# Miniprotein binders against ABC transporter G family member 3 (ABCG3), part 25

Target 1, 243 residues: ABC transporter G family member 3 (ABCG3), of Arabidopsis thaliana (Mouse-ear cress) (q9zuu9r114to356)
Amino acid sequence: IAWKDLTVTMKGKRKYSDKVVKSSNGYAFPGTMTVIMGPAKSGKSTLLRALAGRLPPSAKMYGEVFVNGSKSHMPYGSYGFVERETQLIGSLTVREFLYYSALLQLPGFLFQKRSVVEDAIQAMSLSDYANKLIGGHCYMKGLRSGERRRVSIARELVMRPHILFIDEPLYHLDSVSALLMMVTLKKLASMGCTLVFTIYQSSTEVFGLFDRICLLSNGNTLFFGETLACLQHFSNAGFPCPI
Short names: E, the ipSAE of ESMFold2; O, the ipSAE of OpenDDE; V2, 0.75 times the mean of E and O plus 0.25 times the DockQ between their complexes.

## First folded at step 15 (miniprotein)

Design q4 (from l4 with Q46E E58L Q64R; at its last look DockQ between E and O 0.77; V2 from the best seeds 0.69)
Fold by OpenDDE base, look of step 15:
Structure q4 (fold): chain B 243 residues (1-243), chain A 87 residues (1-87)
Amino acid sequence: as target 1 above (243 residues)
Amino acid sequence: SPEDLQRLARKIIRLTRELFRALLLAKQGDPEEALRKIEDLERKLEELEDEIGKYSPLRAKYLREEVEKLREWLEYIRKLIEELLRE
């Protein structure tokens, strides 16, 4: 995927510029992890939604998005999108939830029952949780935030997307759960899935797992490039890397 | 009792599984039998709502929220089965 001069405007009660993303340029190669980093209100989630074709009706997009070198409306099922907050069915096990989610999303002839669900469970390191209730119930022990987030991602993987967009995969995760998430996603990328996701802040250990970074501030791209080049850029400029 | 609330929670879990099994049955080529199962589930859900209604809103808040979600899923799945019957 690549984007050129991508600008997003949103009509809203904002006192200031309706321009949320200001001429962003970038690309993500197949089987790699590209992160969009930035503080709150930097435009990172808006940029992610623009790339995924998931902007709200109140938004207008300008510029170009390319998939495999062509102006492409990404066909349904070719990409996945994981929202920051996802609704899970607490009364189902992880396996049941993924199975019925696949049943709802896949045409009957493509619904090869066991393989796509088990592949998604394994891909997201959910094997030990497959038979556990998702929960969230006051009366039943449910999954923790980290496991719940991995279930939400696994739900999109049943479609076997070529590109997966994830809005804040580390949101409300502790350091251990965050590291496990990123290692899991890195493995997924190595299997050929292109990952594009947003992050507010990362540890140094997590940062080292990214292939490319897009740094946003107030809708402006401060940097786009390889992770090592980012570290060198800020080091050479005499500024700490805004990680 | 706390045990009664747990019993009701287990009933929600059971009904949820039965609902999605009805969807599976419809997708396997028997949407008519699936619809009959949905109608039976609606009756069981009403009975469950009546049982939950005996508790204070605060004590049963969680169960009420889960039953509401289950009803939303039931209506959505009903529509999907009805669409399959028209194909």
Scores: ipSAE 0.718, ipTM 0.908, lowest interface PAE 0.6, mean pLDDT 88
Fold by ESMFold2, look of step 15:
Structure q4 (fold): chain B 243 residues (1-243), chain A 87 residues (1-87)
Amino acid sequence: as target 1 above (243 residues)
Amino acid sequence: SPEDLQRLARKIIRLTRELFRALLLAKQGDPEEALRKIEDLERKLEELEDEIGKYSPLRAKYLREEVEKLREWLEYIRKLIEELLRE
């Protein structure tokens, strides 16, 4: 996927400050992990949604988004989008939730060998939790936030997407859970899934796992390139580190 | 008591599983029987909503939220099954 001169405005917003993303350029190679980094209000979630075709009606996009070198439509089921907070069903086990998600979303699921659910469980390192209740409160105890976040991603993997957009995969995760998440996502990308996601801040250990960085501030792309090039470019200034 | 709220939580889990099993039954080719199961679940959910309503909103906060979610799922799945019946 690539984007060129991509600008996003909010409809009915103030006359002088309504550009949320300003002439952004970039790309994500197949099977790689590309991160959009920036502070709050930098435009990172808006850029992510623009790339995924998920902008709200109040927003307008200018510029171009390409898939494999040409403007293209994302075929149904070819991409996944994971919201910052995903609503799970705490009354189901992990396996049940993924099974019924597949039943609802995949035409012809019942005629398949059912490997889709087990593949998603394995891909997100959920094998030890597959028969555990998802839960979410004291009367339905279940998964911790890291496992819950991996379940939300696994649900999208049921569709076997070629590209996966994730809004803040590390949202509200402690440092150990965040590192496990990123290692898991890196492995997922290496298996052929193209990952594009947003991150507010990153530790040095997590930062080293990204293949490519799009650094945003106030809607402007301050840097786009490989992770190593990013480190060299900002060696004196450093990047914000949450740890 | 905490034991009463835990009992109600187990009822929510049971009804949720029954609901999705009805969805599965409908997809396997028997949407008429699935709809009959949904009608029975509607009655059970009303009884559960009434029982949870006897507790203060603060004590039953999480269970009220779970039942609201289950109600939304029931309505959604009911409509899917009705669509299957209309061919």
Scores: ipSAE 0.618, ipTM 0.878, lowest interface PAE 1.1, mean pLDDT 80
ESMFold2 (binder alone), look of step 15: mean pLDDT 86; pTM 0.848

Design q5 (from l4 with A9V I52L A60I; at its last look DockQ between E and O 0.79; V2 from the best seeds 0.65)
Fold by ESMFold2, look of step 15:
Structure q5 (fold): chain B 243 residues (1-243), chain A 87 residues (1-87)
Amino acid sequence: as target 1 above (243 residues)
Amino acid sequence: SPEDLQRLVRKIIRLTRELFRALLLAKQGDPEEALRKIEDLERKLQELEDELGKYSPERIKYLQEEVEKLREWLEYIRKLIEELLRE
């Protein structure tokens, strides 16, 4: 996927700037992790949604988005999109939730082995949790936040997407859970899934796992390139803290 | 009182599983029986909603949110099953 001169405006908003994303350029290679990084209100989630064809009706996109060298929006269902906050069904086990998600979304699911569900469980390191309730509060105890986040991603993997867009995969995760998430996502990418996701900030250990970085500030792309090139380019300015 | 909360949690879990089993039954080719199960679930869910109305809203906030979600799923799945019957 690549984007060129991509601008997104929000109509009807009460601010002096119409543009949320300002002339952004970038690309993501197949089977790699490309990260959109920046502070709050930098345009991260808007850029992510523009690439995925998931902009709300109140937004307008200008510029070009290319998928496999073609000017086209991704067909619904050919990619996965994981929201920052995802509603799970706490009254189901992990396996049940993924099974019924597949039942609702995949034509012909009942004619196939249930391999998409087990594959998603394995891909997201959920094997030890597969028969546990998802839960969601103190009277329906279940998974911790890291495991719940991995279930959210696994739900999208049931459709076997070639490209997976994730809004803040590390949202509200402690450092150990965040590192496990990134290692898990790195392995997923190595198996052929192209990952594009947003991150507010990153530790040094997590930062080293990214293949390519798009740094955003106030809608502007400050840097796009490989992780090592980012370190060399921004030695004194705007470099993300390890916290 | 905490014991009553645990009973309500168990009811929510049971009804949720019954609802998705009805969806499975409909997809396996028996949407008429699935719809009958949905109608029985409607009665059980209404009873649960009525029972929750007897508690202080602050005390049961999380359970109330779960039951509202379950109601939304029931209505969605009912419509899917009804559409299957029209084929």
Scores: ipSAE 0.535, ipTM 0.844, lowest interface PAE 1.4, mean pLDDT 79
Fold by OpenDDE base, look of step 15:
Structure q5 (fold): chain B 243 residues (1-243), chain A 87 residues (1-87)
Amino acid sequence: as target 1 above (243 residues)
Amino acid sequence: SPEDLQRLVRKIIRLTRELFRALLLAKQGDPEEALRKIEDLERKLQELEDELGKYSPERIKYLQEEVEKLREWLEYIRKLIEELLRE
């Protein structure tokens, strides 16, 4: 995937359209992890949504998005999108939830492959949780936040997307759960899935797992490039890397 | 009692599984039987809602939210089965 001069405007409560993303350029190679990083209101989630074709109707996009060198209307099923907050069915086990999610999303002839559910469970390191109730309230013993987030991602993997967009995969995760998430996603990328996701901030250990970074501030791209080049860029400029 | 709440949770879990099994049955080529199962589930869900109505809203807040979600899923799955019947 690549994007050129990508600009997004949203009509706020005020009469004037505010530019939320300002002329962003970048790319993500197949089987790699590209992170869109920035503080609150930097435009990171808007940029992610623009790339995924998931902007709200109130938004306008300018510029170009390319998938495999062509102007892409990404066909349904070719990409996945994981929202920051996802609705899970607490009364189902992880396996049941993924199975019925596949049933809802896949044509009948493709659903017969029970392998897609088991592959998704394995890909997201959910094997030990496959038979556990998802839960979600005090009366149902359920999964922790990190496990729930991995289930949400696994739900999209049943479609076997080539590109997976994830809005804030580390949101409300502790350091251990965050590291596990990123290691899991790195493995997924190594299997050929292109990952593009947003983060607010990262530890040094997590940062080292990214292949590319798009650093946003107030809708402006401060940096785009390889993770190592990012560290060098800020070091050479005499500024600490804003990680 | 806490035991009563656990019984209600088990009932919600059972009804949820039965609902999605009805969807599976429809997609396997028997949407008519699936629709009959949905009608039975609607009755059982109403019985559950009536039972929940005997408790204070504060005590059953989370159960009520789960039942509301279950009703939404039931209506959605009903529509899907009805669409399969028209094909």
Scores: ipSAE 0.682, ipTM 0.897, lowest interface PAE 0.6, mean pLDDT 88
ESMFold2 (binder alone), look of step 15: mean pLDDT 86; pTM 0.838

Design q6 (from l4 with L45M L84I; at its last look DockQ between E and O 0.76; V2 from the best seeds 0.68)
Fold by OpenDDE base, look of step 15:
Structure q6 (fold): chain B 243 residues (1-243), chain A 87 residues (1-87)
Amino acid sequence: as target 1 above (243 residues)
Amino acid sequence: SPEDLQRLARKIIRLTRELFRALLLAKQGDPEEALRKIEDLERKMQELEDEIGKYSPERAKYLQEEVEKLREWLEYIRKLIEEILRE
């Protein structure tokens, strides 16, 4: 995927500029992890949504998005999108939830019952949780936040997307759960899935797992490039890397 | 009692599984039987709602929220089965 001069405007009660993203350029190679990093209100989630074709009706997009070198309306099922907050069915086990999610999303002839669900469970390191209730209520022990987030991602993997967009995969995760998430996603990328996701803040250990970084501030791209080049750029400029 | 609330929670879990099994049955080529199962589930859900309604809204808040979500899923799955039946 690549994007050129991508600008997003949103009509809203904002006193200031309707431009939420200002002429962003970048690309993500197949089988890599590209992170869109920035503080709150930097435009990172808006940029992610623009790339995924998931902007709200109140938003306008300018510029170009390319998939495999062509202006592509990404066909349904070719990409996945994981929201920051996802609704899970607490009354189902992880396996049941993924199975029925597949049943809802896949045509009957493509619904290869066991393989796609088990592959998604394995990909998201959910094997030990497959038979556990998702829960999330006071009467039953449910999954932790990190496990729930991995279930939400596994739901999209059932469709075997070539590109997966994830809004804030580390949201409300502790440091251990965050590291596990990123290692899991790195493995997924190595299997050929292109990952594009947003992050507010990263530890040094997590940062080293990214292949490319798009650094946003107030809708402006401060940096786009390889992770090592990012570190070198800020070091050479005499500034600490704003990660 | 707390045990009664847990019983009701287990009933929600059971009904949820039965609901999605009805969808599976429809997609396996028997949408008519699936609709019959949905009608039976709707009755069981009404009974469950009536049982939950015997508790204070504060005490049963969670169960009420879960049964409302289950009702939304039931209506959605009913429509899907009806679409399959028209094909």
Scores: ipSAE 0.711, ipTM 0.907, lowest interface PAE 0.6, mean pLDDT 88
Fold by ESMFold2, look of step 15:
Structure q6 (fold): chain B 243 residues (1-243), chain A 87 residues (1-87)
Amino acid sequence: as target 1 above (243 residues)
Amino acid sequence: SPEDLQRLARKIIRLTRELFRALLLAKQGDPEEALRKIEDLERKMQELEDEIGKYSPERAKYLQEEVEKLREWLEYIRKLIEEILRE
């Protein structure tokens, strides 16, 4: 996926935030992890949604988004989008939730074996949790936040997307869970899924797992390139890397 | 008591599974039987909603939230099954 001269404006915003994304350029190679990083109000979620074709009606997009060299819309089932907060069904087990999600979303699912569900379970390291309730409170004991986040991603994997957009995959995770999530996503990318996601902040260990970084501040792209080049770029300019 | 709330939680789980099994039955080619199961489930849902409504929000808020979500799913799935039946 690539974007060129991408600008997004919001009709309901105040003066200082009228242009939420300002002339951004970038790309993500197949099978890699590309991160959009920045503080609150940097435009990272808006850029992610623009790339995925998920902008709200109040937003206008200028510029171009290309998928495999074409300006076409992404084909049905070719991409997934994982929201920052995902609604799960606590009264179902992980396997049940993924099965019924596939039943609702995939035409012809019943005429294939359950391989997409089991593949998603394995890809997100959920095998030990597959028959546990998702839960979420004291009367329905279930998964912790890291496991729940992995279920939300696995739900999108049942469609076998080529590109997966994730809004804040590390949201509300402790540092150990966050590192394990990123290792899991790195493995997923190495198996052919292209990942584009947003991150508010990362540790040094997590930062080293990214293939490319798009650094935003107040709608401006401060840097786009390989992770190592990001560190060299700011060091060579005589300033600490803002990450 | 905590035991009463735990029993209601298990009932919510059971009804949720019955609901999605009805959807599966409809997709497998028997939407008429699926709809009959939905109609029976509607009665059980009303009873559950009435039982939960006897508790204060402080004591039963988690279960109340689950019952509200299950009601929404029931209405959504009923509509899907009715669409399948019209085919």
Scores: ipSAE 0.600, ipTM 0.872, lowest interface PAE 1.2, mean pLDDT 79
ESMFold2 (binder alone), look of step 15: mean pLDDT 86; pTM 0.832

Design q7 (from l4 with I12M; at its last look DockQ between E and O 0.68; V2 from the best seeds 0.63)
Fold by ESMFold2, look of step 15:
Structure q7 (fold): chain B 243 residues (1-243), chain A 87 residues (1-87)
Amino acid sequence: as target 1 above (243 residues)
Amino acid sequence: SPEDLQRLARKMIRLTRELFRALLLAKQGDPEEALRKIEDLERKLQELEDEIGKYSPERAKYLQEEVEKLREWLEYIRKLIEELLRE
């Protein structure tokens, strides 16, 4: 849940700045929401992937990542990672999709109580959609983007992760759907799940929901700390918050 | 012909559900019968792919993309079932 002097480079091209993340430090407390915020190409997705152990083969990581005080990678099933765009199976209902995802991912699922699927449905506020087709585009009745995004998160919750990494949970959501997503995630965190996610930009209402902020620009960490401290930091410098 | 493409989409939905029911059957202890169902699904999927292929890419792009995903799932699940048979 902590990182120290974390640097990530991409396969070199003999350029001035081939470092995507430059000596970043930070942490996420259990049961809180920690956001990595920054503009396009600030390094936020790369930092998220480095923390989750999901860097592509073309990337090199330097520095340390600690989980519960130990230098370690996270074993399969101990964390969830939600990609920016997740492939869903439109020909299945929400419940079917989560059921078969559990069947594929959880050894012995058939010999266990099936509550993990229902718990994930409840946690992501999907009860009214559970028996609806996920759908695709024009030839299948489908869920809206906000509901689809919540299904993609619910799929990861089936594994009952302690830490959930989410790449751009608000991607392509309208303002109402984005606010509902953030409220849902805040509630999930309050129930014990540690959330770390990236955001390109946020409204002032959404900004107020974050527990901790890691601001990135061109790979540099401009600020890391609690949300209130972030506002005071930039106010004292006489500049508006870049978010 | 929107109704023709809707008919093909409903067929794709049916095949998808049959595929995952075959996975369930294999996990419940009958991977040999599950594999037989997969072979029948292979034939049905090929017929669906052939029917969709008669349309121009512009008109059938969505269905072609979704059926390609279904093909990938079928091959993945077939391999899982074959691994269960070897044990």
Scores: ipSAE 0.527, ipTM 0.840, lowest interface PAE 1.3, mean pLDDT 79
Fold by OpenDDE base, look of step 15:
Parts: structure tokens; sequence; C-alpha cells
Structure q7 (fold): chain B 243 residues (1-243), chain A 87 residues (1-87)
């Protein structure tokens, strides 16, 4: 995927500029992890949504998005999108939830019952949780936040997307759960899935797992490039890397 | 009692599984029988809602939220089965 001069405007009650993203350029190679990093209100989630074709009706997009070198409306099922807050069915086990999610999303002839679900469970390191109730506030036992987030991602993997967009995969995760998430996603990328996701803040250990970084501030791209080049750029400029 | 809420939660789990099994049955080529199962489930869901309604809103808040979501799923799955009947 690549994007050129991508600008997003949103009509809203904001006193200031309707431009939420200002002429962003970048690309993500197949089988890599590209992170859109920035503080709150930097435009990172808006940029992610623009790339995924998931902007709200109140938003206008300018510029170009390319998939495999062509102006592509990504066909249904070719990409996945994981919201920051996802609704899970607490009354189902992880396996049941993924199975029935597949049943809802896949045509009957493509619904190869066991393989796609088990692959998604394994891909998201959910094997030990497959038979556990997802749970919630009304249940005495349930999954933790990190496990719930991995279930939400596994739901999209059932469709075997070539590109997966994830809004804030580390949201409300502790450091251990966050590291596990990123290692899991790195493995997924290595299997050929292109990952594009947003992050507010990263530890050094997590940062080293990214292949490319798009650094946003107030809708402006401060940096786009490889992770090592990012570190070198800020070091050479005499500034600490704003990660 | 806490035990009563657990009983209701177990009923919720059963109804949810039955709902999605009805969808599976429809996609396996028997949408008519699936629709009959949905009608039975709707009755059972109403009974569950009535049982939850006997508790204070504070005590049953989370069960009420879950049963409302289950109702939404039931209506969505009903529509999907009805579409399969028209094919």
Amino acid sequence: as target 1 above (243 residues)
Amino acid sequence: SPEDLQRLARKMIRLTRELFRALLLAKQGDPEEALRKIEDLERKLQELEDEIGKYSPERAKYLQEEVEKLREWLEYIRKLIEELLRE
C-alpha cells in the first residue's frame, strides 16, 4: 500500500482548521509492520481510517491511495480493520466466537469450518484460551484486556486479509501484554500479512519491532521511513527521538 | 442472590449458542427449520428478559445490557435466515 499527498478534512465543532491530516506521504511493503505514531489528536486514527477506506461520512479525503501500484478500492475481504473498541460476545468461548464470526462473514462455500478458525487462534496466540468463555462484566470469569484485544484481531484474520489495519492495538495493555501483542503481530507480518496500526506511545523494546514509522503531530508528518532511519534522523538533528 | 444472577448468565450462554446454531442450520440448507428455532428462541429470550426485569436495574445492569445485545443479534440473524429463504 502507498499514499500520496493524503489530506483529510472533517467538518466539526472545532474552532480550528478542518484539516486533520495534512499532505501525508508513505508506504507499507507486504509482510511488514508500519506504525502511525503520534500524540492524542495528531490525526493518526484519521490517517489509518483514510488508508482503510473507513472514514466517516463527515470526512473528505484528498490525495491518492495505491494498493499494489494501482488506485484500488480494496475489495471486500482483502483487508481487515480492527477498531480500538470492539464488541465481543461474552457468552461465547473464543473458538465459538471466531467460528460464528467466520460463518457470518464468509460465503458458505468458503466456510472451511475448522482450518481458518484454528489458524486465527494460533496466529494470535490464543490456543490456551480457545475454550475459555470471553466473559465480561456479568460473568465471574473472563479474558483479560490483552486477550480480548487478540480475539478482536483474530476475528479479522478469519477472512485471511492481505492487509490488516489496527487502531491502537496496545490500548489499555500493560507492558508485558503490549510486548506479547507486538511479538504476535511481528510473527503475523512475517507470514505475509501487511500490518498498519496506530500507537500513542511505545517502549524501546516494542519500537525495535516496527519496520517503518509514520510520525504525526497536529496532522503533519514529522518523519516517514525505516525505524533505524528514524533513530538516526533525530540523533543527527540533535533531538531525542519523540517516541 | 449471586447464585440467581449466575443462573441467568448460564441461560444467556445457552440461548446465545442456540441462536448461532440456528444460523448454522440455515446456511447448511435448512432455513425453514432454522426460522422455527428462532421463533422458539424469541419466546425463551422474552422469558429471560422478564426474569431479569424482576431485579433492580443496578443489580441486573450488566445482564440487561447483555440481553439487549442478544436481542439485537437475534433480529439480525432472523433477517439473514429470511434472506436465505428467498434465494
Scores: ipSAE 0.697, ipTM 0.900, lowest interface PAE 0.6, mean pLDDT 88
ESMFold2 (binder alone), look of step 15: mean pLDDT 85; pTM 0.835

Design q8 (from l4 with S56D K61Q L63M; at its last look DockQ between E and O 0.74; V2 from the best seeds 0.00; counts 0 for: pae E 1.6 > 1.5)
Fold by ESMFold2, look of step 15:
Structure q8 (fold): chain B 243 residues (1-243), chain A 87 residues (1-87)
Amino acid sequence: as target 1 above (243 residues)
Amino acid sequence: SPEDLQRLARKIIRLTRELFRALLLAKQGDPEEALRKIEDLERKLQELEDEIGKYDPERAQYMQEEVEKLREWLEYIRKLIEELLRE
């Protein structure tokens, strides 16, 4: 996937229509992890949604998004999009939730949905939690936040997407859970899934797992390139890397 | 009491599973029986809502939220089953 001269404006946003993403350029190679980094209000979620074709009606996109070198829309079911906060069904186990999600998303023979569910469980390191209640409060005890986040991603893996867009996979995770999430996502990418996701900040260990970085600030792309090139860029300028 | 609220939570879990089993039944080729099961679930859900309404709202907030979510899913799945009947 690649984007060229991508500008997004938000009509009716608080004051008046303004550019939330300003002439951004970038790309993500198949089977790699490309991260969009930036502080709050940097435009990272808007850029992510623009790439996925998930902009709200109040937004207008200019510029081009290419998939495999052609200007096209991604077909239904060819990509996954994981929201920052996803409503799970606390009254179901992990396996049940994924199975019924598959049932709603995938037509076809029911026996095939078991294979997809088990693959998603394995891919997101959920095997030990598969028969646990998802829960979410003191009367339905279940998963912790890291495990819940991995379930939300696993739900999208049920579609077997070629490209997976994730809005803040590390949202509200402690450092250990965040590291496990990123190691898990790196492994997923190595198996052929193209990952594009947003993050607010990262540790040095997490930073080393990214293949490419798009740094945003106030809608502007400050840097786009390989992880090592990012470190060299800011080191040469005498600034600490924004990680 | 906490024990009463825990009992209500188990009822919510049971009804949720019954709802999704009705969806499965409809997908397996019997949407008419699935819809009858949905109608029975609607009655059970109303009884559960009434039972939860007898508790102080502060103490029962989690159960009220869970029931509202379950009702939204019930309505959604009912519509899906009705569409299967009209093919």
Scores: ipSAE 0.531, ipTM 0.839, lowest interface PAE 1.6, mean pLDDT 80
Fold by OpenDDE base, look of step 15:
Structure q8 (fold): chain B 243 residues (1-243), chain A 87 residues (1-87)
Amino acid sequence: as target 1 above (243 residues)
Amino acid sequence: SPEDLQRLARKIIRLTRELFRALLLAKQGDPEEALRKIEDLERKLQELEDEIGKYDPERAQYMQEEVEKLREWLEYIRKLIEELLRE
């Protein structure tokens, strides 16, 4: 995927500029992890949604998005999108939830029952949780935030997307859960899935797992490039890397 | 009692599974029988709502929220089955 001069405007009661993203340029290679980083209100989630074709009706997009070198409306099922907050069915096990989610999303003839669900469970490191109830009723320990987030991602993987967009995969995760998430996603990328996701803040250990970084501030792109080049850029400029 | 809440939770879990099994049945080529199962589930869900309504709303809030979500899923799945009947 690549984007050129991508600008997003949103009509709102905001006193400030209607431009939420200002002429962003970038690309993500197949089987890599590209991260959109920035503080609150930097435009990172808006940029992610623009790339995924998931902007709200109140938004206008200018510029170009390319998939495999062509202006592509990504066909349904070719990409996945994981929202920051996802609704899970607490009364189902992880396996049941993924199975019925696949049933809802896949055409009947493509619904190969067992393999797609088990592949998604394995891909998201959910094997030990496959038979656990998601919600944890009053006296049963439900899934933690990290496991719940991995279930939400696994739900999109049942479609076997070539590109997966994730809004804030580390939101409300502790350091251990965050690292596990990023290692899991890195493995997924290595299997050929292109990942594009947003992050507010990362540890140094997590930062080293990214292939490319897009740094946003107030809708402006401060940097786009490889992770190593980012570290070198800020080091050479005498500024700490805004991680 | 805590035991009552556990009983209600088990009933919600059972009804949820039965609901999605009805959807599976419809997609396997029997949408008519699936719709009959949905009608039976709707009755059982109403009985459950009436049972929850006998408890203190503050104490039963979690169960009420789960039942409301289950009703939303029931209506959504009903619509999907009805669409399959028209194909």
Scores: ipSAE 0.677, ipTM 0.893, lowest interface PAE 0.6, mean pLDDT 87
ESMFold2 (binder alone), look of step 15: mean pLDDT 85; pTM 0.820

